# Designs tried in a protein design chat: VH-VL binders against Protein archease. Part 8

Target 1, 141 residues: Protein archease, of Thermoplasma acidophilum (q9hkc1)
Amino acid sequence: MDSDDNRTLSYEVVDHESDIGVIVYGKTYEELFSNAVYAMADLIVDVSRLKENRKMHEVITGKTPEDIMVNLLSRVLFYLDTYYILYYRITSKYSDGELDAYFYGSEIPEGIEYRNVIKAVTYSDLAVKPEEGYAKIIFDL
Below, E stands for the ipSAE of ESMFold2; O stands for the ipSAE of OpenDDE; V2 stands for 0.75 times the mean of E and O plus 0.25 times the DockQ between their complexes.

## First folded at step 6 (VH-VL; framework fv_relatlimab)

Design a2 (from p3b with light chain S92D K93N L96Y; at its last look DockQ between E and O 0.58; V2 from the best seeds 0.00; counts 0 for: pae E 6.8 > 2)
Fold by OpenDDE, look of step 6:
Structure a2 (fold): chain C 141 residues (1-141), chain A 122 residues (1-122), chain B 107 residues (1-107)
Amino acid sequence: as target 1 above (141 residues)
Amino acid sequence: QVQLQQWGAGLLKPSETLSLTCAVYGGSFSGYYWNWIRQPPGKGLEWIGEISHSGSYNSNPSLKSRVTLSLDTSKNQFSLKLRSVTAADTAVYYCAREDLTIRGVYTPFDYWGQGTLVTVSS
Amino acid sequence: EIVLTQSPATLSLSPGERATLSCRASQSIYSYLAWYQQKPGQAPRLLIYDASNRATGIPARFSGSGSGTDFTLTISSLEPEDFAVYYCQQEDNWPYTFGQGTNLEIK
């Protein structure tokens, strides 16, 4: 993928008590992980207003796909909180409990409105089901 | 120790396609971005493009329509093709490694190939 | 694209002297600035990355500073092997760009 890729992604927002969630769609683990990263980032800010200028490589590990999802999205939040970089696009290969991922994103420019403040990724109603074509993630606000 | 070794034709005619290859020795191919940079004789440096282990690549908008980057992971090699060359494409071409870290900090161009002079002349 | 302007174009000094090279960006690039040294017939060599981090194997006499738009490379005491062309390069955004270079020559 090129940094000039302006792909748009559709996701569903789900209300969960006082928290917020998303349902993303995909036929593979990689698609679901990618779409989840995008959706979470878009919950934080309008990612369409960001210009990709940061990249990073990391291997995310977990015992289950759900663990991978939580660890992946938590890592994104970590980079946002620590380095003020929001990664909102990934390419990856999932195998043997490891997600080998390349992250793409940017700093959040001044003047961009924050939509939500996400404190954590939760396991509540968490589902990663490529065989059914979807993933569901609930975030702690 | 990491070494980059590059090769390709050094003399081209206008409209031909520049083709260079860079081989990586002594290090992992994954976890890095692999770059091409050129330097016209007596001039500064121009970034051409980068390609990741996954095959995704970016290139300089000034060259985007003519540039293709590719990987051969089985050989630990990556390549540059520049189409429709003119005299303006005469330069020393370098391949270089960009080091990515887990912490999201990367080190640009820490290892370089030896360079390949490509001359475009009719 | 982000334009990097280096100054001076040429710097003439003697061994043992302090060298100060400047690089100015057309817009803020935070600390995403690298410095390279290039000698005739050789590829550039990374000296500094992220504005102030010395690359592996680089002598302590090389240091980088700055943030935003103004950056400086300092060589505290010049050695004969330090006379070369120096380039700055921004890491902030694509396309990556280089300064036009400063030629550090022996007086």
Scores: ipSAE 0.023, ipTM 0.674, lowest interface PAE 3.6, mean pLDDT 92
Fold by ESMFold2-Fast, scan of step 8:
Structure a2 (fold): chain C 141 residues (1-141), chain A 122 residues (1-122), chain B 107 residues (1-107)
Amino acid sequence: as target 1 above (141 residues)
Amino acid sequence: QVQLQQWGAGLLKPSETLSLTCAVYGGSFSGYYWNWIRQPPGKGLEWIGEISHSGSYNSNPSLKSRVTLSLDTSKNQFSLKLRSVTAADTAVYYCAREDLTIRGVYTPFDYWGQGTLVTVSS
Amino acid sequence: EIVLTQSPATLSLSPGERATLSCRASQSIYSYLAWYQQKPGQAPRLLIYDASNRATGIPARFSGSGSGTDFTLTISSLEPEDFAVYYCQQEDNWPYTFGQGTNLEIK
C-alpha cells in the first residue's frame, strides 16, 4: 500500500467490536514507526486539540521490526495510562535491534473526549513492511 | 570531555539572515537535544529552539517563523539561521546541550558554547 | 508562556555568609526547574537541575529546593568566586523560560 504523498499523514482504520486496526504508510522504518504512533494517538483522542508540552527520549529495543513496533506503541500506552501524557509525534533512527526515538506529546487536558480506549498492542496480523510501503497494527479495545 | 565551539557572522544589517554554527567535540548527538539560547547585552536569557540528530525540533513561538535549525552528523555540527533580523536581535548567541539520556530525568543546558556576539545595526 | 520571577534583584553579602535566592513560577512546574551561574563575559554554568539535583562538579555548598511554584537556591557559606548573576529556568513547558536574574554582589 504505497503512498505517493509523503507530506500528508494518513492511515486507514479497520474497526470491530473488541479490536481496531490501522494501516499506516511510509517508505522507511522510521516513517512507519512515526506514522503508527500518530495513528494510535489520533484513535485515542483528536490530536489536533492538543498542544505539545512534553518530550522524552528512549531507545526502543527488539529482535524484529515487529517487536520494536509493539514495544514502541506499548511504551506510548504506558505513558498515557501511568502519567496521563500522550506522545503523538516521534522522530527516530533505526538500526538493527534498536530504535533511537525522540518523542513529543501532551498532558491530556481535562474535558477532552476519548475516541477509543486502547488496552494493548497485538501481534495479530502485524506487519512492518517499508519495502511495500506500509505497516498494519491491530489494537485490543 | 564534551566541548562546544561556535562561530558565525557577528555584524549584520536589518533584513539579513543570521547564520551560526556550533561544533561538538568529545561526544555523540544521540540522547540529547541541541539548543540555541540568546542574551541581549545586559539582559536575561531567551531560549530560541532545539533539534535532535533524528530531526525532532521545536522553537520559541515568538521566533518560529524566522528560525531554521539544522544538524549535520557527518561534521558533528548544528546550526541556526534566523531570517529578517532587526536591532532587537542584537545579542550574545549560545549553543548548548540538553541531556535526555536518563529516562524521565532532564539535565538542561549542561554544556555551552563560548558565545557569539551578533550586532544588528543599520 | 510561563513567567519566572526572581527575588531579590540584587543581594549584597560578604564571604562566609549564607545566600538564599528565590524563583517563583506563574504556574506549577512540578520540579522542572534549573539554576545557572553566570560571570561577566562567560556562558552560564549549570548548578542545579530538577529543582534539587547538583550538576557534576558543583560544590556541596550549593543546594536547591522547592516544587510547584516556589523554588530556592541556597549557598551555605559564600566563597569569593560565588559572586555572580544567578538565573532560574523552567523545563516544564515551551517555550523554555528564564528568570530575570539575581545579582549576588560583594558587600
Scores: ipSAE 0.612, ipTM 0.847, lowest interface PAE 1.6, mean pLDDT 89
Fold by ESMFold2, look of step 6:
Structure a2 (fold): chain C 141 residues (1-141), chain A 122 residues (1-122), chain B 107 residues (1-107)
Amino acid sequence: as target 1 above (141 residues)
Amino acid sequence: QVQLQQWGAGLLKPSETLSLTCAVYGGSFSGYYWNWIRQPPGKGLEWIGEISHSGSYNSNPSLKSRVTLSLDTSKNQFSLKLRSVTAADTAVYYCAREDLTIRGVYTPFDYWGQGTLVTVSS
Amino acid sequence: EIVLTQSPATLSLSPGERATLSCRASQSIYSYLAWYQQKPGQAPRLLIYDASNRATGIPARFSGSGSGTDFTLTISSLEPEDFAVYYCQQEDNWPYTFGQGTNLEIK
């Protein structure tokens, strides 16, 4: 596909009291999950400053697409907190109850400036609606 | 156990496209990265590229303009195309599995195909 | 691109001796290094990954150590089947690269 898609912001920031949120666009579940991972990562650091030098594979499960979104993004936060690796791009296949995802990211360079410290992914106003072309996610700072 | 079996044409003329296929037997196709590596006669190993089950791939920058990787998940097969070959592309080509199914454990190239000698005439 | 330099280029030893093979990276690759054995006419065989973990089915006489830029493969007591070429390979980032090899030959 288009090698430059991840350089164009595919999300809009929305204010939600003292927290931050995003709206991401896409026509498929896979596209919405991918754009959400990128959006969250870009809120944490300037992703354009990262080198893609880490990868992994995991299957993310959940009863609903919204559950999968929370579990997916929470997994990215886990790797950041535990291993100092920020995954900011995924490729995946979605089926009922699971997302088979390949993650791509970077070890966080020593001294990089964080834009935000995201503590958690919330269910507040959470929506994953490829039929309407968007997903909305609110993060707890 | 897991086995990789590869095939493709072994003799090419300059400017042709090298095309190799690797089939995976006795194991899962999902959850791994599928790689191509080559070795010119009497020389060391050069990584060509990798592809995941989702179809996304990365390749060696030195070859990127000529490399296409693809997969057929229904057949547990993945393929290499290398365009515009020259004598410098003469090598044994290997397919290999990169194991990332165990969280936090990286096991590069744990299973290899048998190798295919590709000769490009001068 | 990360360059791996192996030394020595050729190591001549007898069965029963201890072999020590070195691999040096042009920049830190943390512990992300693998070792392979290759015999003529065969594909490489994975011996060690993540610098020090033996791959499944590899005899205990093979061990790896090191981190950062300096890595070592040790074969504690050489068997006749261990005489082969050995390659190190970095797992840190694309392009993945290999050392030029150490030929372990019978003396």
Scores: ipSAE 0.057, ipTM 0.680, lowest interface PAE 6.8, mean pLDDT 88
ESMFold2 (binder alone), look of step 6: mean pLDDT 90; pTM 0.931

Design a3 (from p3b with heavy chain S30R Y57T N58Y; at its last look DockQ between E and O 0.06; V2 from the best seeds 0.00; counts 0 for: pae E 12.1 > 2, placed apart)
Fold by ESMFold2-Fast, scan of step 8:
Structure a3 (fold): chain C 141 residues (1-141), chain A 122 residues (1-122), chain B 107 residues (1-107)
Amino acid sequence: as target 1 above (141 residues)
Amino acid sequence: QVQLQQWGAGLLKPSETLSLTCAVYGGSFRGYYWNWIRQPPGKGLEWIGEISHSGSTYSNPSLKSRVTLSLDTSKNQFSLKLRSVTAADTAVYYCAREDLTIRGVYTPFDYWGQGTLVTVSS
Amino acid sequence: EIVLTQSPATLSLSPGERATLSCRASQSIYSYLAWYQQKPGQAPRLLIYDASNRATGIPARFSGSGSGTDFTLTISSLEPEDFAVYYCQQESKWPLTFGQGTNLEIK
């Protein structure tokens, strides 16, 4: 961890009784997608306790940036639920309905405390607006 | 049919900078990690570092800040610079492609360059 | 860093025999281990990945097994072209590391 990049995450948490959401900030699609991945991961566990020791690549596709956001975050949840690996950093390039994404993360350490159990990414009030500098995502707990 | 071809200086003096380039033919640069690996004469393999299509890099901490990795997507090439070389850097240097499949399965180093012998001598 | 130890350092066998090569990790790497073959003057060639999956084009006589810290590469019946140096490599943690190699030589 001490050798990993120390990042400042641009996000705010919006609580609701049965849901939790984030507002992430950025001026490009890539920044918004990257910040959303980190924000969701940080809601699940304290990311500052993790060190990167896992990586992967995947092309995320969708008809809209909103579809790509849902698909991207859903893939992160899939790897956590299936392989016990949490990807919390991405580098990516967005073009023509595709997000070419490189994922970095870690195995979930034994005994780590889960802050939240996120069941799904929702389309409720979903917004991906780099021209307005933000994205808003609501999660089902 | 994917092929990696590499080139660069073969003879260096101590303190100089090693510079090697690897060109990718018959395949896309995106979707993979692009790696440098070396092998000193008569010894095993040592991983140097990786670069992704998005420009993200990670290098072996044992090489400290001496490693710089770069890519040129317009030419389908990626490069290694290793600063302040010593006789300990004498090795065959390989470039290699790493295919990281989805679902947490790795397919590491499925294609390799031909290798470049680098000799550091005073 | 994760240290991989291969044994034996040299394995002397005849064509037609079964070869068994071992790789031990200093800590659990789950199934994140690959095997490579290297012939003199050539780059390594990927044989096995994710401990037991055979790479494309690799003959069925090559198989891998193991998980955690103990891994094995097996060649069921040696062909003349199989005499080479074999390396294991872990994908579990940065930095990526290789074993020191096993030299499979003709008896």
Scores: ipSAE 0.192, ipTM 0.729, lowest interface PAE 4.4, mean pLDDT 87
Fold by OpenDDE, look of step 6:
Structure a3 (fold): chain C 141 residues (1-141), chain A 122 residues (1-122), chain B 107 residues (1-107)
Amino acid sequence: as target 1 above (141 residues)
Amino acid sequence: QVQLQQWGAGLLKPSETLSLTCAVYGGSFRGYYWNWIRQPPGKGLEWIGEISHSGSTYSNPSLKSRVTLSLDTSKNQFSLKLRSVTAADTAVYYCAREDLTIRGVYTPFDYWGQGTLVTVSS
Amino acid sequence: EIVLTQSPATLSLSPGERATLSCRASQSIYSYLAWYQQKPGQAPRLLIYDASNRATGIPARFSGSGSGTDFTLTISSLEPEDFAVYYCQQESKWPLTFGQGTNLEIK
């Protein structure tokens, strides 16, 4: 994946009671994880207004792909809350219950409005199904 | 104990392709970014590009159309190809490790190869 | 791209003296600034990262400061081995860029 890809990712927003969710699409686990990170970040702020200037590496582990998804997105939130850096793009390799991920993002510039305040990633209606070409994630607002 | 050792052809003709390889000893590709930087004789440093273990790349826009970065994890090596070279590409080329991986601690180019002089001459 | 301008171009000092090198960015780069030392025939050596953190093995006489657009590398008391070319480098925005260098020479 090239830094100059400039591809636009699409996702669907779904309502879930008082919470918010997304449906992202992809044919591989890596695509789904990547698109999920983007979608969540874009729910928080308009990602198109951010410029990459921060990068980070981390191995995300979990018993299931769903666990990995929750842990992955929770890590993104952690870095946002702790370091005020929003990672919104990842490249990764998924194997043996581990996601070896490189994160890319930036600080949120002053003047950028928050679209949503996400408190947590939930397991509600959580699905990671590359064989069906989609993942669904519900966030706690 | 981390060591970068690089090699490649040092003399090229115009329009040829520069090819350099950097081998990493005493460390893993995982968790780092791998860079190429060049320095024309008597001049400053120019960043060429970086590649991660996952294959993600950034390249200098000034060179992007001619640059290809690659990894060979089986050999603990990463490589640079620069196509269509001219005299302006004459420089000492360095490979370098970048550590921007852990919790906001950013150590840029902490380990460097020994450098390879590449001269482009007709 | 972000342009880093170093000053002075050449600094002539004697061992034991204090050296102050400046690096100015064309726009804010927060604290994402590194300093390197390069001696003839050698690769650059990382001195300071994130504006003020000394790299492993770097003597305490080297210190970095600054944020935003103005940065300083200070060598409190020059040793003979400190005479070299010094580069600043920013990590705030791609492409990564270096300053043009300051040549610290012996007076």
Scores: ipSAE 0.487, ipTM 0.846, lowest interface PAE 1.1, mean pLDDT 93
Fold by ESMFold2, look of step 6:
Structure a3 (fold): chain C 141 residues (1-141), chain A 122 residues (1-122), chain B 107 residues (1-107)
Amino acid sequence: as target 1 above (141 residues)
Amino acid sequence: QVQLQQWGAGLLKPSETLSLTCAVYGGSFRGYYWNWIRQPPGKGLEWIGEISHSGSTYSNPSLKSRVTLSLDTSKNQFSLKLRSVTAADTAVYYCAREDLTIRGVYTPFDYWGQGTLVTVSS
Amino acid sequence: EIVLTQSPATLSLSPGERATLSCRASQSIYSYLAWYQQKPGQAPRLLIYDASNRATGIPARFSGSGSGTDFTLTISSLEPEDFAVYYCQQESKWPLTFGQGTNLEIK
């Protein structure tokens, strides 16, 4: 399994009219994808209140890193909407066109307060640039 | 309905720069990747590259050092420049739309320009 | 780079016959395979996307199948307008690639 740099799970929130975005930092594709999953999950609920009690494995495909980012984050939103499971941490291996990922998360506790309701991941200003050390993602609320 | 119309060079000399433009009518410019594909006479298709509305680009590695893709959102147009052409670059060049408005579904090229024959003298 | 190999290179049939065209990928592309028809002097026309979905306006006699590495385009009963060159194209991984084509010609 690939490791992330868990010393920094920080992200910066960017305002975008009525939507919300993040800038995440990392020197590899795996770090950027991992930090993006965490950032989106933390925008939805306070992740520090969750326990890791759910896991799964999926392969996310895409012709570009940006497509993989959208597909990855959209998959997390799918499980939240359908099964009330929020995956907030991944470990993964990136190969060109493919992200082989293990997902770790939690069933959402009954009565938990949502920070935001994210409807979709957008392509607006989307960037995945490990050579520049960041990724930027805008969410539709 | 959506229509792609393209124009540009017809005859080039070796070492010149190929320059083509494609205009989009009857449809949205946002939310799609805009592509260039070429076809040498009597041969198959080769993908050149793509550009999104936001300016993100990806190009075929075989051509990347010579390719520049650009867009003009005020005119709903996108363009291809191919530097340092040789006779091997003689082909019909097509612009095409790649639809990404269906979230998480990959879709192929659903609308194509009429094609522009570019001949590079040998 | 994903290589798509089409067979046969040329297929000679008569109107009313069934055509079966093959496309094989050098590695798995899941279902991310499209088929195009191209007639002389025209741009390619999208027939099938996502391996099996007909594009808008494509007649029911065209069907696609397959997943992974092996894909098939079937034309159940050939019409005169179906004689053309057919290309497969993968959209799974950059760079996007096309097969070399199958020429479906009238016997």
Scores: ipSAE 0.007, ipTM 0.555, lowest interface PAE 12.1, mean pLDDT 86
ESMFold2 (binder alone), look of step 6: mean pLDDT 90; pTM 0.931

Design a4 (from p3b with heavy chain G104F V105G, light chain K93N; at its last look DockQ between E and O 0.59; V2 from the best seeds 0.00; counts 0 for: pae E 7.6 > 2)
Fold by ESMFold2-Fast, scan of step 8:
Structure a4 (fold): chain C 141 residues (1-141), chain A 122 residues (1-122), chain B 107 residues (1-107)
Amino acid sequence: as target 1 above (141 residues)
Amino acid sequence: QVQLQQWGAGLLKPSETLSLTCAVYGGSFSGYYWNWIRQPPGKGLEWIGEISHSGSYNSNPSLKSRVTLSLDTSKNQFSLKLRSVTAADTAVYYCAREDLTIRFGYTPFDYWGQGTLVTVSS
Amino acid sequence: EIVLTQSPATLSLSPGERATLSCRASQSIYSYLAWYQQKPGQAPRLLIYDASNRATGIPARFSGSGSGTDFTLTISSLEPEDFAVYYCQQESNWPLTFGQGTNLEIK
């Protein structure tokens, strides 16, 4: 409810037999990472039904922007699977090898319907290309 | 229960470095962010920066080139250094705790130090 | 940076009256707004966090509401100890920012 009302996000869903993917748009690394987090979360549940009431900070590291993307989204899945908290918005600063991020999200309400159960973020066809205005991520269902 | 105690030099000349320390009693450093906030006499509050228990820190872009935050986990202390002070840096400086735990969500500045008046004058 | 604008700058009321203080953000901060009370010579005291949650030990007469860009702090019936400066603060984005304050004074 809170995140959808004040955000303009554009992403496309790419369905596959055992996979699901997204294409997200943005002109900076920070925009692509932020939009990927939201897109993955929105694939899991209807984010508009959530109230942001959880916040945390973490530095995500990686050798490449693609590594950072996998690590970032995997971290979101970890918090969901371990603590039943879905982080679906980030604010961040990207510098070589590091994404310094605040994560905002919500405890998952009892009785909410899951749209998809995402098991893992994959390196399959992974692209993080702010110069071309997009990132593409494939998830394992 | 949790108590923050701060200290440091209160009188500085222009161009000197401001140095303040805050000690944490009755609580763990882990799971929290430790902040510096200042207030010029008769004015509002300005956030200076935050440091995590791991030692990573962020500071206000308006001050970033002059700010260094550090952590001493062996003493349960965190410190602010502000370089090249001017009269505009005259303020009461506060340390404060912010709870950003994964389990419990966030709680903004719930415990504050007593404040330290820093005066920059020639 | 996110700018918080508090209104009125000064509010003059009598004990027993209802006080309503406003804080507006330059962009959406969702519910990530806190309210603080500050008395002369003292550090600020947390009153409300996450827009509407009362901090431990804060009297029931204090309440917060709002989301997005418009937020309100309400004191339902003023006590003499409530006359102080009140600040709002956002936690949505870096740098963290405060409003300029509302001075609640005795009429």
Scores: ipSAE 0.032, ipTM 0.642, lowest interface PAE 7.0, mean pLDDT 86
Fold by OpenDDE, look of step 6:
Structure a4 (fold): chain C 141 residues (1-141), chain A 122 residues (1-122), chain B 107 residues (1-107)
Amino acid sequence: as target 1 above (141 residues)
Amino acid sequence: QVQLQQWGAGLLKPSETLSLTCAVYGGSFSGYYWNWIRQPPGKGLEWIGEISHSGSYNSNPSLKSRVTLSLDTSKNQFSLKLRSVTAADTAVYYCAREDLTIRFGYTPFDYWGQGTLVTVSS
Amino acid sequence: EIVLTQSPATLSLSPGERATLSCRASQSIYSYLAWYQQKPGQAPRLLIYDASNRATGIPARFSGSGSGTDFTLTISSLEPEDFAVYYCQQESNWPLTFGQGTNLEIK
């Protein structure tokens, strides 16, 4: 693997009332979306314990980058809940309100501890700001 | 129907850079991975690498330091560069499509180019 | 990397006979296994993907089975055009890898 090598990404965990959030950093929409997917997945399980063996493609649409973020992360949760596959890495192109995204992930092996159970992605304090170099996402536990 | 047509120099000297291009007809780049695979004469198949519409790519660790994949979406083409070739790189090189348009999965290499023999000789 | 070992190396059969080709993985690859047919001077052709799904246009006499580490390609009744080299290929782990091939030749 080259540009798509598995990497350890740093993020900040933030408390939000009874929920949990993350702050991820990036200079482009693509970076922020990618880092957000990783961060959310890592909140669910230790992503470093996973071995990538699944990939898929979807175009995520939304009216705003924030909508795209919510829809993107919601899709990840959907695949986890429905197919028991956790996608924790993406590459993508963002243009004209569409995110052309390639997802990478795996099943969660037996013996891997769940860190959090995320019920939904919320719009609370949601921010996607590549010009400021960060995105903030709050998850419903 | 989708068709892959590939071309490039077939004769190289050691240390030169292999350069191949694959043109895609009858389909779009989005939703697929575009792959390079090679086959030394009389031997099996070796996966070289894949690139998506996003421009990000993965490559075989055995070739990682020498491989560069790229896309030219304006021409609907993708390319392989393999640097510092040796006799061991003599092979028929194929481009191939991997279909990711399935809901939660993908199909492997469903369409192939015709192959290009690249011979490395001093 | 995951090593795929195919057996036998060569299989000699006659038209009309049943062919059974084996592919064994060095570790579990779930169902992420494909089969290809290659004839001399041609690119490989996808036969089976995800262990048991026939690719578009592939005759019903081709079937795949297996999961985990052991996989089988079966040709129920060989046609003259079926004599070729067959490769298995895994999609479970990076890098993608192929078996060394089984040569199905006419007896």
Scores: ipSAE 0.480, ipTM 0.851, lowest interface PAE 1.1, mean pLDDT 94
Fold by ESMFold2, look of step 6:
Structure a4 (fold): chain C 141 residues (1-141), chain A 122 residues (1-122), chain B 107 residues (1-107)
Amino acid sequence: as target 1 above (141 residues)
Amino acid sequence: QVQLQQWGAGLLKPSETLSLTCAVYGGSFSGYYWNWIRQPPGKGLEWIGEISHSGSYNSNPSLKSRVTLSLDTSKNQFSLKLRSVTAADTAVYYCAREDLTIRFGYTPFDYWGQGTLVTVSS
Amino acid sequence: EIVLTQSPATLSLSPGERATLSCRASQSIYSYLAWYQQKPGQAPRLLIYDASNRATGIPARFSGSGSGTDFTLTISSLEPEDFAVYYCQQESNWPLTFGQGTNLEIK
């Protein structure tokens, strides 16, 4: 459970024709990755209604921060689609080419209302810019 | 194959700080939580807290104001500090590994240290 | 906080008998439950995780079952080394909690 979403918005929704996107804010790579995971999960279901009952660890690799963002978010979608587990919070350490991340989430309760069905994370307009304080991600519905 | 060996001062006076260290052999900190659990003499087990490789940690709300967990990855060690102890903190303290690398069938606390009896005088 | 209630508090049996130990959670913990054995002067030993999976090196006479709120540890035929205290533990949410224990003693 994350109460910061009620006082300080961690993301802003951006319309993109038949798709949906977010802008997330943060001054470090770790903040941007964390806020992106939360934002995508909250677009899928109301995260405030989930109990944190699953944990895992994975190292996410990529040539660029943008590649790591796509791989990170795609991994979250993989667990949701395949195993019905939505990871919505991470703690992590970013090093060049790697994101060493602990994931926290929930088995999806039977009967929960989905806000959106996200098929994929795209490279469209993708930006990860901690020096400018934001990241932008577009999802394919 | 993973082994946890723990140490620290076993006799304290009230108001002192309990300080315990656990050394990890045969594994890395990535993919695991490093835990402390205690057991007062003749009683059950109480979870104290857990710490990840990034250094972030969570602890039992009943102890949170007095607990600090830390890692030293260069020495393969993690540590517990419990401030302002009283006789109620007398217990055997264990370090333990929580395995998060097995995505859907992980083992909660699969390796434990040998235990350290900490006695706080009255 | 999730409360785990174990029953019975004490179970007196002889070697060769079947032991059945119960753990009940105050709310659903799905299958996120482990069982431990503890002998005097020793650290707890993991027996069962994820409600029903035997940990490495645990004899086949130990089995776990249940989901949701009601869980059972079964020892099919007691050996002398099985007389100990048994704890259940959940990891559904913080704080992580243990049951109060079942003392399995020799009759």
Scores: ipSAE 0.026, ipTM 0.662, lowest interface PAE 7.6, mean pLDDT 87
ESMFold2 (binder alone), look of step 6: mean pLDDT 90; pTM 0.932

